# Ledger of designs, part 400: VH-VL binders against o27280

Target 1, 266 residues: o27280
Amino acid sequence: MDSMNVPEVLEIKRIVEESESVKTFIFSWDFRREVRPGQFVMVWDFRDEKPMSVSLIDPVRSEIGISIRRVGEFTDRVHGLSEGDLLGIRGPYGRGFELMGRDILLVGGGIGMAPLAALADEATARGMRVDALVAARTADELLFLDRLEAAGVNISTCTDDGSCGFKGFAHERLLTLEENHDMAAVCGPEPMMFQVMRILDERDVPAQLSLERYMKCAVGICGQCCLDDTGFRVCAEGPVFWSQELSRVREFGRYRRDPAGRRVPW
Key: E = the ipSAE of ESMFold2; O = the ipSAE of OpenDDE; V2 = 0.75 times the mean of E and O plus 0.25 times the DockQ between their complexes.

## First folded at step 17 (VH-VL)

Design cc12 (framework fv_cemiplimab; at its last fold request DockQ between E and O 0.92; V2 from the best seeds 0.89)
Fold by OpenDDE, fold request of step 19:
Structure cc12 (fold): chain C 266 residues (1-266), chain A 118 residues (1-118), chain B 107 residues (1-107)
Amino acid sequence: as target 1 above (266 residues)
Amino acid sequence: EVQLLESGGVLVQPGGSLRLSCAASGFTFSDFGMTWVRQAPGKGLEWVSSISGSGEWIYFADSVKGRFTISRDNSKNTLYLQMNSLKGEDTAVYYCTRGDYSYPFDYWGQGTLVTVSS
Amino acid sequence: DIQMTQSPSSLSASVGDSITITCRASRKIGNYLNWYQQKPGKAPNLLIYEASTLQSGVPSRFSGSGSGTDFTLTIRTLQPEDFATYYCQQTLSTPYTFGPGTVVDFR
C-alpha cells in the first residue's frame, strides 16, 4: 500500500455523544489533505479497520469529526474509547457530494445524517438554503438536530413511532414537503434511499445518494465493494452516486454483499 | 415456476384474531420483498402491508396499523399476516404477492377469504 | 395519500376491437404506475410496470403509456381472454393505491 494510505495515528480530541448509539470522534486534521462531505475515512483501532463517513469538517479549528454508530465488535471497541485515546485514520477516500444551485434538500436516516451534517455546514457556509429531512426510528435516534439548527438549516423530522415530527417514513414525509430544490443529497438505509430517490426523480430534482458497502482496501483494487452488474466500486466511484447512476444498479435498495460475498437482502 | 399459496382464511368474529400464511416456491424467497393485498367482495384492490426480504423493513396501510403484523420465515419460504382486532371492514380475499417498494407485484397467489362477521 | 381514478368504470367491446383505459393520479407520479388484469374469481396479473414496460409473458397487444398524472392502457385486437377488470396502481409512495378498476365485458 502506498505510503499516503498508511493510517495516521491520531488522538481523539473530543467525543460528542450524539445519541445512545452514536458518538462523534473529533480529531485534529491537516487540511492540506482536503476532505469533502460525502467522503469517508478508514478507521483503524489496531485490530480491525472500517470505513466511516466524515461528519464534521472544520477548517477553522483544524478538526474533522467521524460519527460512529455502535453496531458490532469493532464499533463496540471504538465506543469504549476515551478522549486522549488513539485511532488510526487513513483517507479521505471516495467521491463526495457536489453542491449545486441555491436550494438544497438533505434527506437522512439514522447514521446517514453523518455525511449530510457535514454537507449542511458547507452548503450553509456558501449561503445556500438548506432544508433537511431527518428520519429515525424514534426521537432519541434523531441525529444532529441542534447542530443543524444552529447552522440555520430548516429541519423537518420524521420518526417511525411518531415520537417526534411526522409519524412515518422519510419518503412519506417528503411527499408533503415543498418541491422547490435545486438538488438533493440522500443518505441512510437503502430502502429509505430507494423510495426517496423515486420521489426526487418524479420531481426532477437532481439527487446524490451515498451508499454503504463492505470495504477492505478503500482504493478500488480489492473489489469487495463492487456493485453487481455495473462494477461500480463504492470506494472509488462512490460512495456518493447520482440517481442516474444508481438507476443502473439493480442491487441498490434490494440487497448487498456481506464480507463473504453472499447476497443479503435488505 | 413461481407459486404462492395463501391459507388461513376463515370466518371470525369481530374483535377476533387470525393468522394468514403464504407458502412460496419457485424462487429464492429471501431475495424478494413480499406484500399482502386484499379485496373486499365486489370491490377493488387495497394494499395492506409489505415486508422486505430480510423482514427488517415493514410497511402498513393506515387502515391496519396497530392491528396487523407482517412477518416472514425465510427458512420456510413463508409469509405471514397476523390480524388482530378484526373488523367487518377487514372482510376480504387476501392475496399474497411477490414484490414491495423495489419490485412490481408480479406474482400473486389465488388468495384466501377472510370473513369477519358476528 | 395519492388517489387513483380510472375511466371508464366499464366498457363493452367486441373481439378484435381496440380499447383504451385511462388512469389518473391525484398528483404527479412520474412513470411509477403498474397495470393489472383480474378475471372473476382469480388473482390479479401484472401487465405493465413503470407505465409502459410490458411484463414478461404478456401479449404485445397490451401497451401502456403516459407519465405524470395521466396514463393509458391500450389493448389492440381484443381477444376473448382479455375480458376482465383492469386496475392501475401507483408505486411512487406508500400507501400504494389502486384505481377503482375498469371492467371490460363483451358487447
Scores: ipSAE 0.945, ipTM 0.970, lowest interface PAE 0.5, mean pLDDT 96
Fold by ESMFold2, fold request of step 19:
Structure cc12 (fold): chain C 266 residues (1-266), chain A 118 residues (1-118), chain B 107 residues (1-107)
Amino acid sequence: as target 1 above (266 residues)
Amino acid sequence: EVQLLESGGVLVQPGGSLRLSCAASGFTFSDFGMTWVRQAPGKGLEWVSSISGSGEWIYFADSVKGRFTISRDNSKNTLYLQMNSLKGEDTAVYYCTRGDYSYPFDYWGQGTLVTVSS
Amino acid sequence: DIQMTQSPSSLSASVGDSITITCRASRKIGNYLNWYQQKPGKAPNLLIYEASTLQSGVPSRFSGSGSGTDFTLTIRTLQPEDFATYYCQQTLSTPYTFGPGTVVDFR
């Protein structure tokens, strides 16, 4: 896939401020390059390049949206950009979510709601019933609530500090929710996903979880995104994995590796 | 060999404060979450609090929320439990154990006794 | 909170006996259950995790079984060092609740 490895320089068409720390950057996109919910792109600010989730896939308007949380030097620079400024984008990469059945549960933590918002749009367009558990540390970090509501998604919220909705963690809220879904899609902090996966496994709900790892090539050849034990490449066999695939990965939920290959805990 | 050594347990008045420490050795401390479990005299085990390897993910039992804080210093291989507003029901042996949401509690210290009494 | 109960609360047994201890959860917990042994005056010791997997160094006379809400710990050919209190613990979700314990005493 020749065009996958060359970033296309695109103009920022619109910026949506999702929260104090999260912005969605919207670009015109030629959908001959197909994009599926759960795939990612590499975003290049002409100094550095980072993987980011696609949060909006709108073939009708020929638009793609990339949601970015301000967490460090790269994302600080990107957040300083304005409409009309340029970013490089290559991709999409990876395996996206697969929809099945009629009833889907989305469980998203923080910026992890970004790819799930895209999935919610696809699921509702197919006529599926969509329940979403939207989690964050605080109320001001709950993302995409208005968009999900407008799409007809049934929303439950939780916050670590109790400032909105259920006080507690996503996995604790999940224990209090209905158990009758055909599948689940999960994206957020990996400790959250690990604990949510246990509950979904107990419920015998097929679950797909989206992982994040350090990436360089994004096409599966450099080895930077490999998981211990199985050798799964997050950029190729993932970033979306079935829970059964992740059950073979001891690294999941416990640690990651930095660019130097050092073990870093969650 | 993995070793966990608790310290700081003493007699303290109700309403008082106390900090427990747990010194860890024989493993890469930052790779593992850590947990405090307590046992009142003659009673069973009660989970108190867990903290992830990075210190970012912290969990408490309802009985101690708002009164206790858990922390770790990975440069010193030390786990802490800050206990405030102590009550008689907090009287227990406090065990430091290795594990959290991601690992079972596989290694335990020998405990430190906290007595809350006037 | 997921409540854990154990049965019996205590039992008396002789060296060489085969005994079973039951643990029940207030809701389904899959196989997310651990077993611990605690001898008098000592810290607990992990025996079994994920319902049936023996921790390294634990004798094969210990076994765990069950899933969902009902679990058993079995000790075959009870040894003098097995007289202790045994606790189950659910690991499905926080809070990580323990059972109340089962005391195994020498007859």
Scores: ipSAE 0.813, ipTM 0.917, lowest interface PAE 1.0, mean pLDDT 91
ESMFold2, look of step 17: ipSAE 0.809; ipTM 0.911
ESMFold2 (binder alone), look of step 17: mean pLDDT 93; pTM 0.948
OpenDDE, look of step 17: ipSAE 0.928; ipTM 0.961
ESMFold2, look of step 18: ipSAE 0.749; ipTM 0.891
ESMFold2 (binder alone), look of step 18: mean pLDDT 93; pTM 0.948
OpenDDE, look of step 18: ipSAE 0.915; ipTM 0.953
ESMFold2, fold request of step 19: ipSAE 0.787, 0.813; ipTM 0.907, 0.914
ESMFold2 (binder alone), fold request of step 19: mean pLDDT 92, 93, 93; pTM 0.943, 0.945, 0.946
OpenDDE, fold request of step 19: ipSAE 0.944, 0.943; ipTM 0.970, 0.970

Design cc13 (framework fv_cemiplimab; at its last look DockQ between E and O 0.01; V2 from the best seeds 0.00; counts 0 for: pae E 5.0 > 2, placed apart)
Fold by ESMFold2, look of step 17:
Structure cc13 (fold): chain C 266 residues (1-266), chain A 118 residues (1-118), chain B 107 residues (1-107)
Amino acid sequence: as target 1 above (266 residues)
Amino acid sequence: EVQLLESGGVLVQPGGSLRLSCAASGFTFSDYGMTWVRQAPGKGLEWVSSISGSGEWIYFADSVKGRFTISRDNSKNTLYLQMNSLKGEDTAVYYCTRGEYSYPFDYWGQGTLVTVSS
Amino acid sequence: DIQMTQSPSSLSASVGDSITITCRASRKISNYLNWYQQKPGKAPNLLIYEASTLQSGVPSRFSGSGSGTDFTLTIRTLQPEDFATYYCQQSLSTPYTFGPGTVVDFR
């Protein structure tokens, strides 16, 4: 039996309302299928299947959490489910984040904070010093603040409208923060990640960034998640890349491709 | 041939509003981010605002945040700058240019003069 | 904000001269620096991006160098059309600040 390639139907054990638009769905999980922060799963609602980030990894309780933002028809249907309802889960897939050093910076935009929350739990459990820059358009879209605080993470916030923390762009706030981290992990809107990556490169801070691309198979055979000019498959060689790997990718921060293969600028 | 043509610069009183336009041709407008750069008389260049090809990603200089709005109509190949609560310091030639945070400013219009005085 | 300075503020030169204009950033910006040329009454034109890469159509007598905080624009064998104002601009972070300009005049 190869459960990674076939969705396992799981019962929703708990639902945590993270914001008006984001819920975390918690499932029992057999950790013979190991899960690393930055990996993703394909969530199947019996009509369609979408990649989603793992935000909670709890081997002690044998649970995983998957955070989902309501943005369209599929996620609207999933948000309408209750505890006890069923979803199909296949995975995990992809390359996750790797921790190095003793001081880590997390930079998360919107739902991109989900995989970073899982990473923060691992980093703090290892005794690392964790700083997080949590960015959103508005204060009510800042995610996981209480959880990060409880884990001992040093939090800075940034909102486009100034309703919480620094008013402005995440990369602008980053310029005002401490520059002596051993590594960074970045996840969020790709234009934000591009600008953040340039600053981290200038500081000589090794950075890992998590990309989003259209996915069909999630196991690296259909070619739908390939990056121009490199042949990297986001579902296999990524979704987490080192910044030096991304320096070879001209499309990063500039455009993506839709399911028909058409270029779509950011 | 890439061409950018600004219009709308006039004399306006402090506190007033003004909308600038930039007509683009010779390239696929929606594929490119666009930028406004201004130059006060006898002074250097100042970046004002950038907008991505889709229009979803918008950036402003601190001096204009909350007062200026940038937009684009990709069906009309036109970039706009809405300027509200104008101040004397906003007096400048305003240039439309192609490019944004990920690309250098490779093509420029001729500029349109905005004068703010009482 | 990242402050940009240029030196000299002006210079006089003859056709055929080689000249160098320097640009300094208030913090390290790697190679995220562009150079522009502007003639009186005209819009700027992009010459060089990412410190050293010539824009298409720019003559090879223009070259750029530098990384970190200190950058140079060199014009070899100055031509009559090169008498203009030159601006550097950092592209590391918003606001994408320009230098104050260097005026190159005919001697």
Scores: ipSAE 0.291, ipTM 0.723, lowest interface PAE 5.0, mean pLDDT 89
Fold by OpenDDE, look of step 17:
Structure cc13 (fold): chain C 266 residues (1-266), chain A 118 residues (1-118), chain B 107 residues (1-107)
Amino acid sequence: as target 1 above (266 residues)
Amino acid sequence: EVQLLESGGVLVQPGGSLRLSCAASGFTFSDYGMTWVRQAPGKGLEWVSSISGSGEWIYFADSVKGRFTISRDNSKNTLYLQMNSLKGEDTAVYYCTRGEYSYPFDYWGQGTLVTVSS
Amino acid sequence: DIQMTQSPSSLSASVGDSITITCRASRKISNYLNWYQQKPGKAPNLLIYEASTLQSGVPSRFSGSGSGTDFTLTIRTLQPEDFATYYCQQSLSTPYTFGPGTVVDFR
């Protein structure tokens, strides 16, 4: 087995409170092990293991950040940890985002902004113009706004309840924006991504979308994250997919598999 | 005037290591990404590696990944290419050029010849 | 990876001629296409960037056009110093790729 598949026990260097439900855990990282925005790691709390997107890549400080939303038992335990506590990290895994051109649109919803925030850092460092549409249900769930602003990202916000920015959904806000971009990166609830992708396709904007599926092995062998029709494994061929690839995936935006492998609607 | 000057190209045996340097002048070095491009004798141009102005972002061609390392010292206005586990197919003139990531390579050095042979 | 092709691979021309070189990308690259000139034993020189913008110091007889997948370099009133190899290069994404080159030699 590849050494990269062995969990490394790392100390939580610091914790950033992003919102009431989201924390970013920062670790020292040896950048001899490459990591790209859009890739994920498997986080092990010595009881269970879950895939988490890398949300911070800082080669200067030799740090990475993993943003975790509190949504269940595993994340509850992790959120109870403090600086100095230990977690097992293995990876990174999966296909990350590919940057193209000089003008990029980021469309993120909720915790979906995690990988996009990392991408924004790279894009801005490259001198790209970065526009970010940041969506959430409410204002208090909008993530990484200060960080994005500091990076020079042009931000548009969208909230379901209108508590901040455009009142409505991300795809609705997108329809009101007329500017074209060289590429787009999208991550969030799959129904959101589905609608956003359609709009971008109509506008002939190349788009990459990061999917979330139940993932067990992270190395493409267990099949738990396989997408119907194509056999794409989210952990191996993804989690970042081109819109053209997802156009071949029947289940995209329609349903997902639960831990038992049953179809469940979004 | 922008100037780039490569050095370090020599004859080396397969499996050997070599470090190339590129001295830059005539511009704010840290503001520009830098790139290595190589050209095998009688062949076309091949992108090898790029590094951003700050050095934070690095990219490699698949043919050199895991073997080559790109770095820069902005205080010395110098770009480096550390080449390990050299192969015969790495034989080429290596050019230092200004520009990376969607920017044209607008200035080139004269190149330095690396020969990998037993 | 984006594959770049050029046509022709070589052409012979005379001083005063107008010549056109074509470059094609395996996928759309918008205007992220650059042209370089290389003479024997010398480093490449940038001629055109972003498909049609003339690099400073380059004679106006050089021009570039195209967008998407098809691009052209035109040299009007070919001069003796223009006999060289010309390369196109996409700058849209890594790995950056060059065309195989077009050799322009004396007829």
Scores: ipSAE 0.038, ipTM 0.659, lowest interface PAE 3.3, mean pLDDT 93
ESMFold2 (binder alone), look of step 17: mean pLDDT 93; pTM 0.945

Design cc14 (framework fv_cemiplimab; at its last look DockQ between E and O 0.01; V2 from the best seeds 0.00; counts 0 for: pae E 3.0 > 2, placed apart)
Fold by ESMFold2, look of step 17:
Structure cc14 (fold): chain C 266 residues (1-266), chain A 118 residues (1-118), chain B 107 residues (1-107)
Amino acid sequence: as target 1 above (266 residues)
Amino acid sequence: EVQLLESGGVLVQPGGSLRLSCAASGFTFSDYGMTWVRQAPGKGLEWVSSISGSGEWIYFADSVKGRFTISRDNSKNTLYLQMNSLKGEDTAVYYCTRGQYSYPFDYWGQGTLVTVSS
Amino acid sequence: DIQMTQSPSSLSASVGDSITITCRASRKISNYLNWYQQKPGKAPNLLIYEASTLQSGVPSRFSGSGSGTDFTLTIRTLQPEDFATYYCQQSLSTPYTFGPGTVVDFR
């Protein structure tokens, strides 16, 4: 693997429509390049390059899956592709989730469920009991429910509009759930993750949270993914952080940065 | 009756390669994660590598990562350890054990001795 | 990595004695603590898992206690076959580290 920081051009092997707005693109992958749940890849459409979480890791079939929500021009172009079309992939990058014990709670909001679906596969294969709280705005945006159920995951759902499961936010649903877990893994909108982290910290449940920030280099050189107070680079020291690490970061849950570096509210 | 039987331990030159096998019986092999643990002569126990029941989730100790490969053939109820680029510090008795990560290593084979020496 | 320590590193005892071996983890591991016995030239055998649950076939003179970071193996009424090395091991997270062992020798 002499092209570590140059995208490898790969054919799309299969496309799975996860929802109206989310597709999973499956590629053949040589697992001499190890991939862990919580790591990300840079996806290159020959015009622009964006970080995407790996949602499927299957060394036996030599496949990875990358789930992409249609949210703008880049993702619109990628969603227009078909099986056999090409994408550039570089990576994987970043620090993945670390599993502990036998009882894990997953809390995923929207596309944040993608890296957690990969983690659920690992956890169930290790004999862990997996509880997942799957959150979305509407029922149609709940991701990976059938896959999680087939893996033996115990699913709770919540939707902002109440169209499926608990009506309300993930942290509100979490207050009504079982409190006995060895760890939690959290990924989704940063305001959700902040509220969920506070509840988990109060319960003394070790939590790992996956952050998204603007990235350019993915190897920690350019500084575009830095957090305000620490100099942590999401692509190098993260994207997965322990809750204790994030408690030192003032911007977490309070604002984000646009590509020009401006503070914007969540 | 859970039984684990290792084989393949021999004297090998530094830089050489060796494949260990562990034949399993008395349980549904594919339902269990499997582990290699080693013990250098006169020393304590060291976890080497674990593999999930399906073979998809693999972990290594840092001391062997990149040099060792773990695999299983569930149709033959056999666990393997491929050891490449062997070093003197790899000299040990290698035990096959049944263990699902956060679960105890509840059954052990008799061990097979690997000696890495000129 | 979770470091495991054991105390004492060795001890001498007589048949009929009651002995205690202590194991300490460098961080909280809940009850993910196992004990193994190993006789010279033999494979380890699981004695106790989840800190205090006796493995099937293990004599009731063995017991385990503790949680969090501090754990104890107790052997009541030591028998000739109990002279061996005892290892604790954490099973919370990789690497699944063992303690350095406690050698129990005949006096």
Scores: ipSAE 0.511, ipTM 0.795, lowest interface PAE 3.0, mean pLDDT 89
Fold by OpenDDE, look of step 17:
Structure cc14 (fold): chain C 266 residues (1-266), chain A 118 residues (1-118), chain B 107 residues (1-107)
Amino acid sequence: as target 1 above (266 residues)
Amino acid sequence: EVQLLESGGVLVQPGGSLRLSCAASGFTFSDYGMTWVRQAPGKGLEWVSSISGSGEWIYFADSVKGRFTISRDNSKNTLYLQMNSLKGEDTAVYYCTRGQYSYPFDYWGQGTLVTVSS
Amino acid sequence: DIQMTQSPSSLSASVGDSITITCRASRKISNYLNWYQQKPGKAPNLLIYEASTLQSGVPSRFSGSGSGTDFTLTIRTLQPEDFATYYCQQSLSTPYTFGPGTVVDFR
């Protein structure tokens, strides 16, 4: 029953308020349709459609979760929904994270923690040691801390204002951490990811980074999410990329495309 | 040709405020991060602050955090540095330069002298 | 913070000489190192970026090498216009930091 490009209308089973601006919407999921951390779904509220990362994958409960930050009209409408309401979900799409080694470092900023939280669950389930650097502007914007802790993740926090953990940015905190890992997964604001990637590269830590771009079709045909110089489609070749792949992408950390295809600087 | 032109450097009393400006031309201003670097008389170069193309991402040296504000007006191709609570140690030539992150500081203005003295 | 040092602090040379300036970082910074030249009363100019890439317009007599913590700037066949102060700068992470500079004077 896996039909590409056709949204399945699903009932919101549960809503978790992660922060003032972030909610996780839980849906029953048929796991005959595989889903991996790092993949995304297209969420349709019957007016508009937006890509959202899968933040929870629970085969035991047959549930998935989608975390959504309130940032505009679409997300405002979605945040106004209640349990029992309906949303259209199509997917999953894109390339998810790969796990390797025994020790993994997660570096997440803001809503970027969504796919990483799902990855953390898988990694811990596999018996991996998981360290997570969780960054946000303020303490109240830090996401999934309780969930990560419950999963056995070692958490380091940093906030721009110093309200929790290290005062500063994720890359700055990372520099203070001496331990190396077998691999890293990174997701957050692109300027953060860019700087984190450089540090990980210097340390010879294999890194995967999840990019956020405007997506229209989600199936690699419209070109809206193409990255300059490479032609990589975030929805098809990504959203998860290896650092070596992103090193070939000129626009990474520099600018993105808006819905009209115009360059928007970071 | 890329050009950067700083202005606003004057003599100011300790505790005073001053705003520097940098007029940019010869390139798409909004596509580049911009940086302030200062140099005390007879001393080396010190990074002060950087701002991304959109202005959303800002970084400061610890020595100026809480006192200085960096901003830009992309419609005017102008970079600003608002300096408050100025100290004697802030006395320096302030340079406007293009670049941040992986991009080196490839173009510099002529600098503007800020003197903080009683 | 990443501390940068340079050696020597100053050196005297003659036109035609080959000179080498060393820059060291307090930690590994891969190749994220830039070199600048500054003449008295003037703004710095970029010479080398990413440790070894020559900036456009810079004479080929300038070259950079190194990776990790130790870096070198070499000027072959020193010209009169090359007498200046040279700075290294790490670009790995904020806060960006410069070396203290090396003054190259006439012998």
Scores: ipSAE 0.379, ipTM 0.779, lowest interface PAE 2.2, mean pLDDT 93
ESMFold2 (binder alone), look of step 17: mean pLDDT 93; pTM 0.951

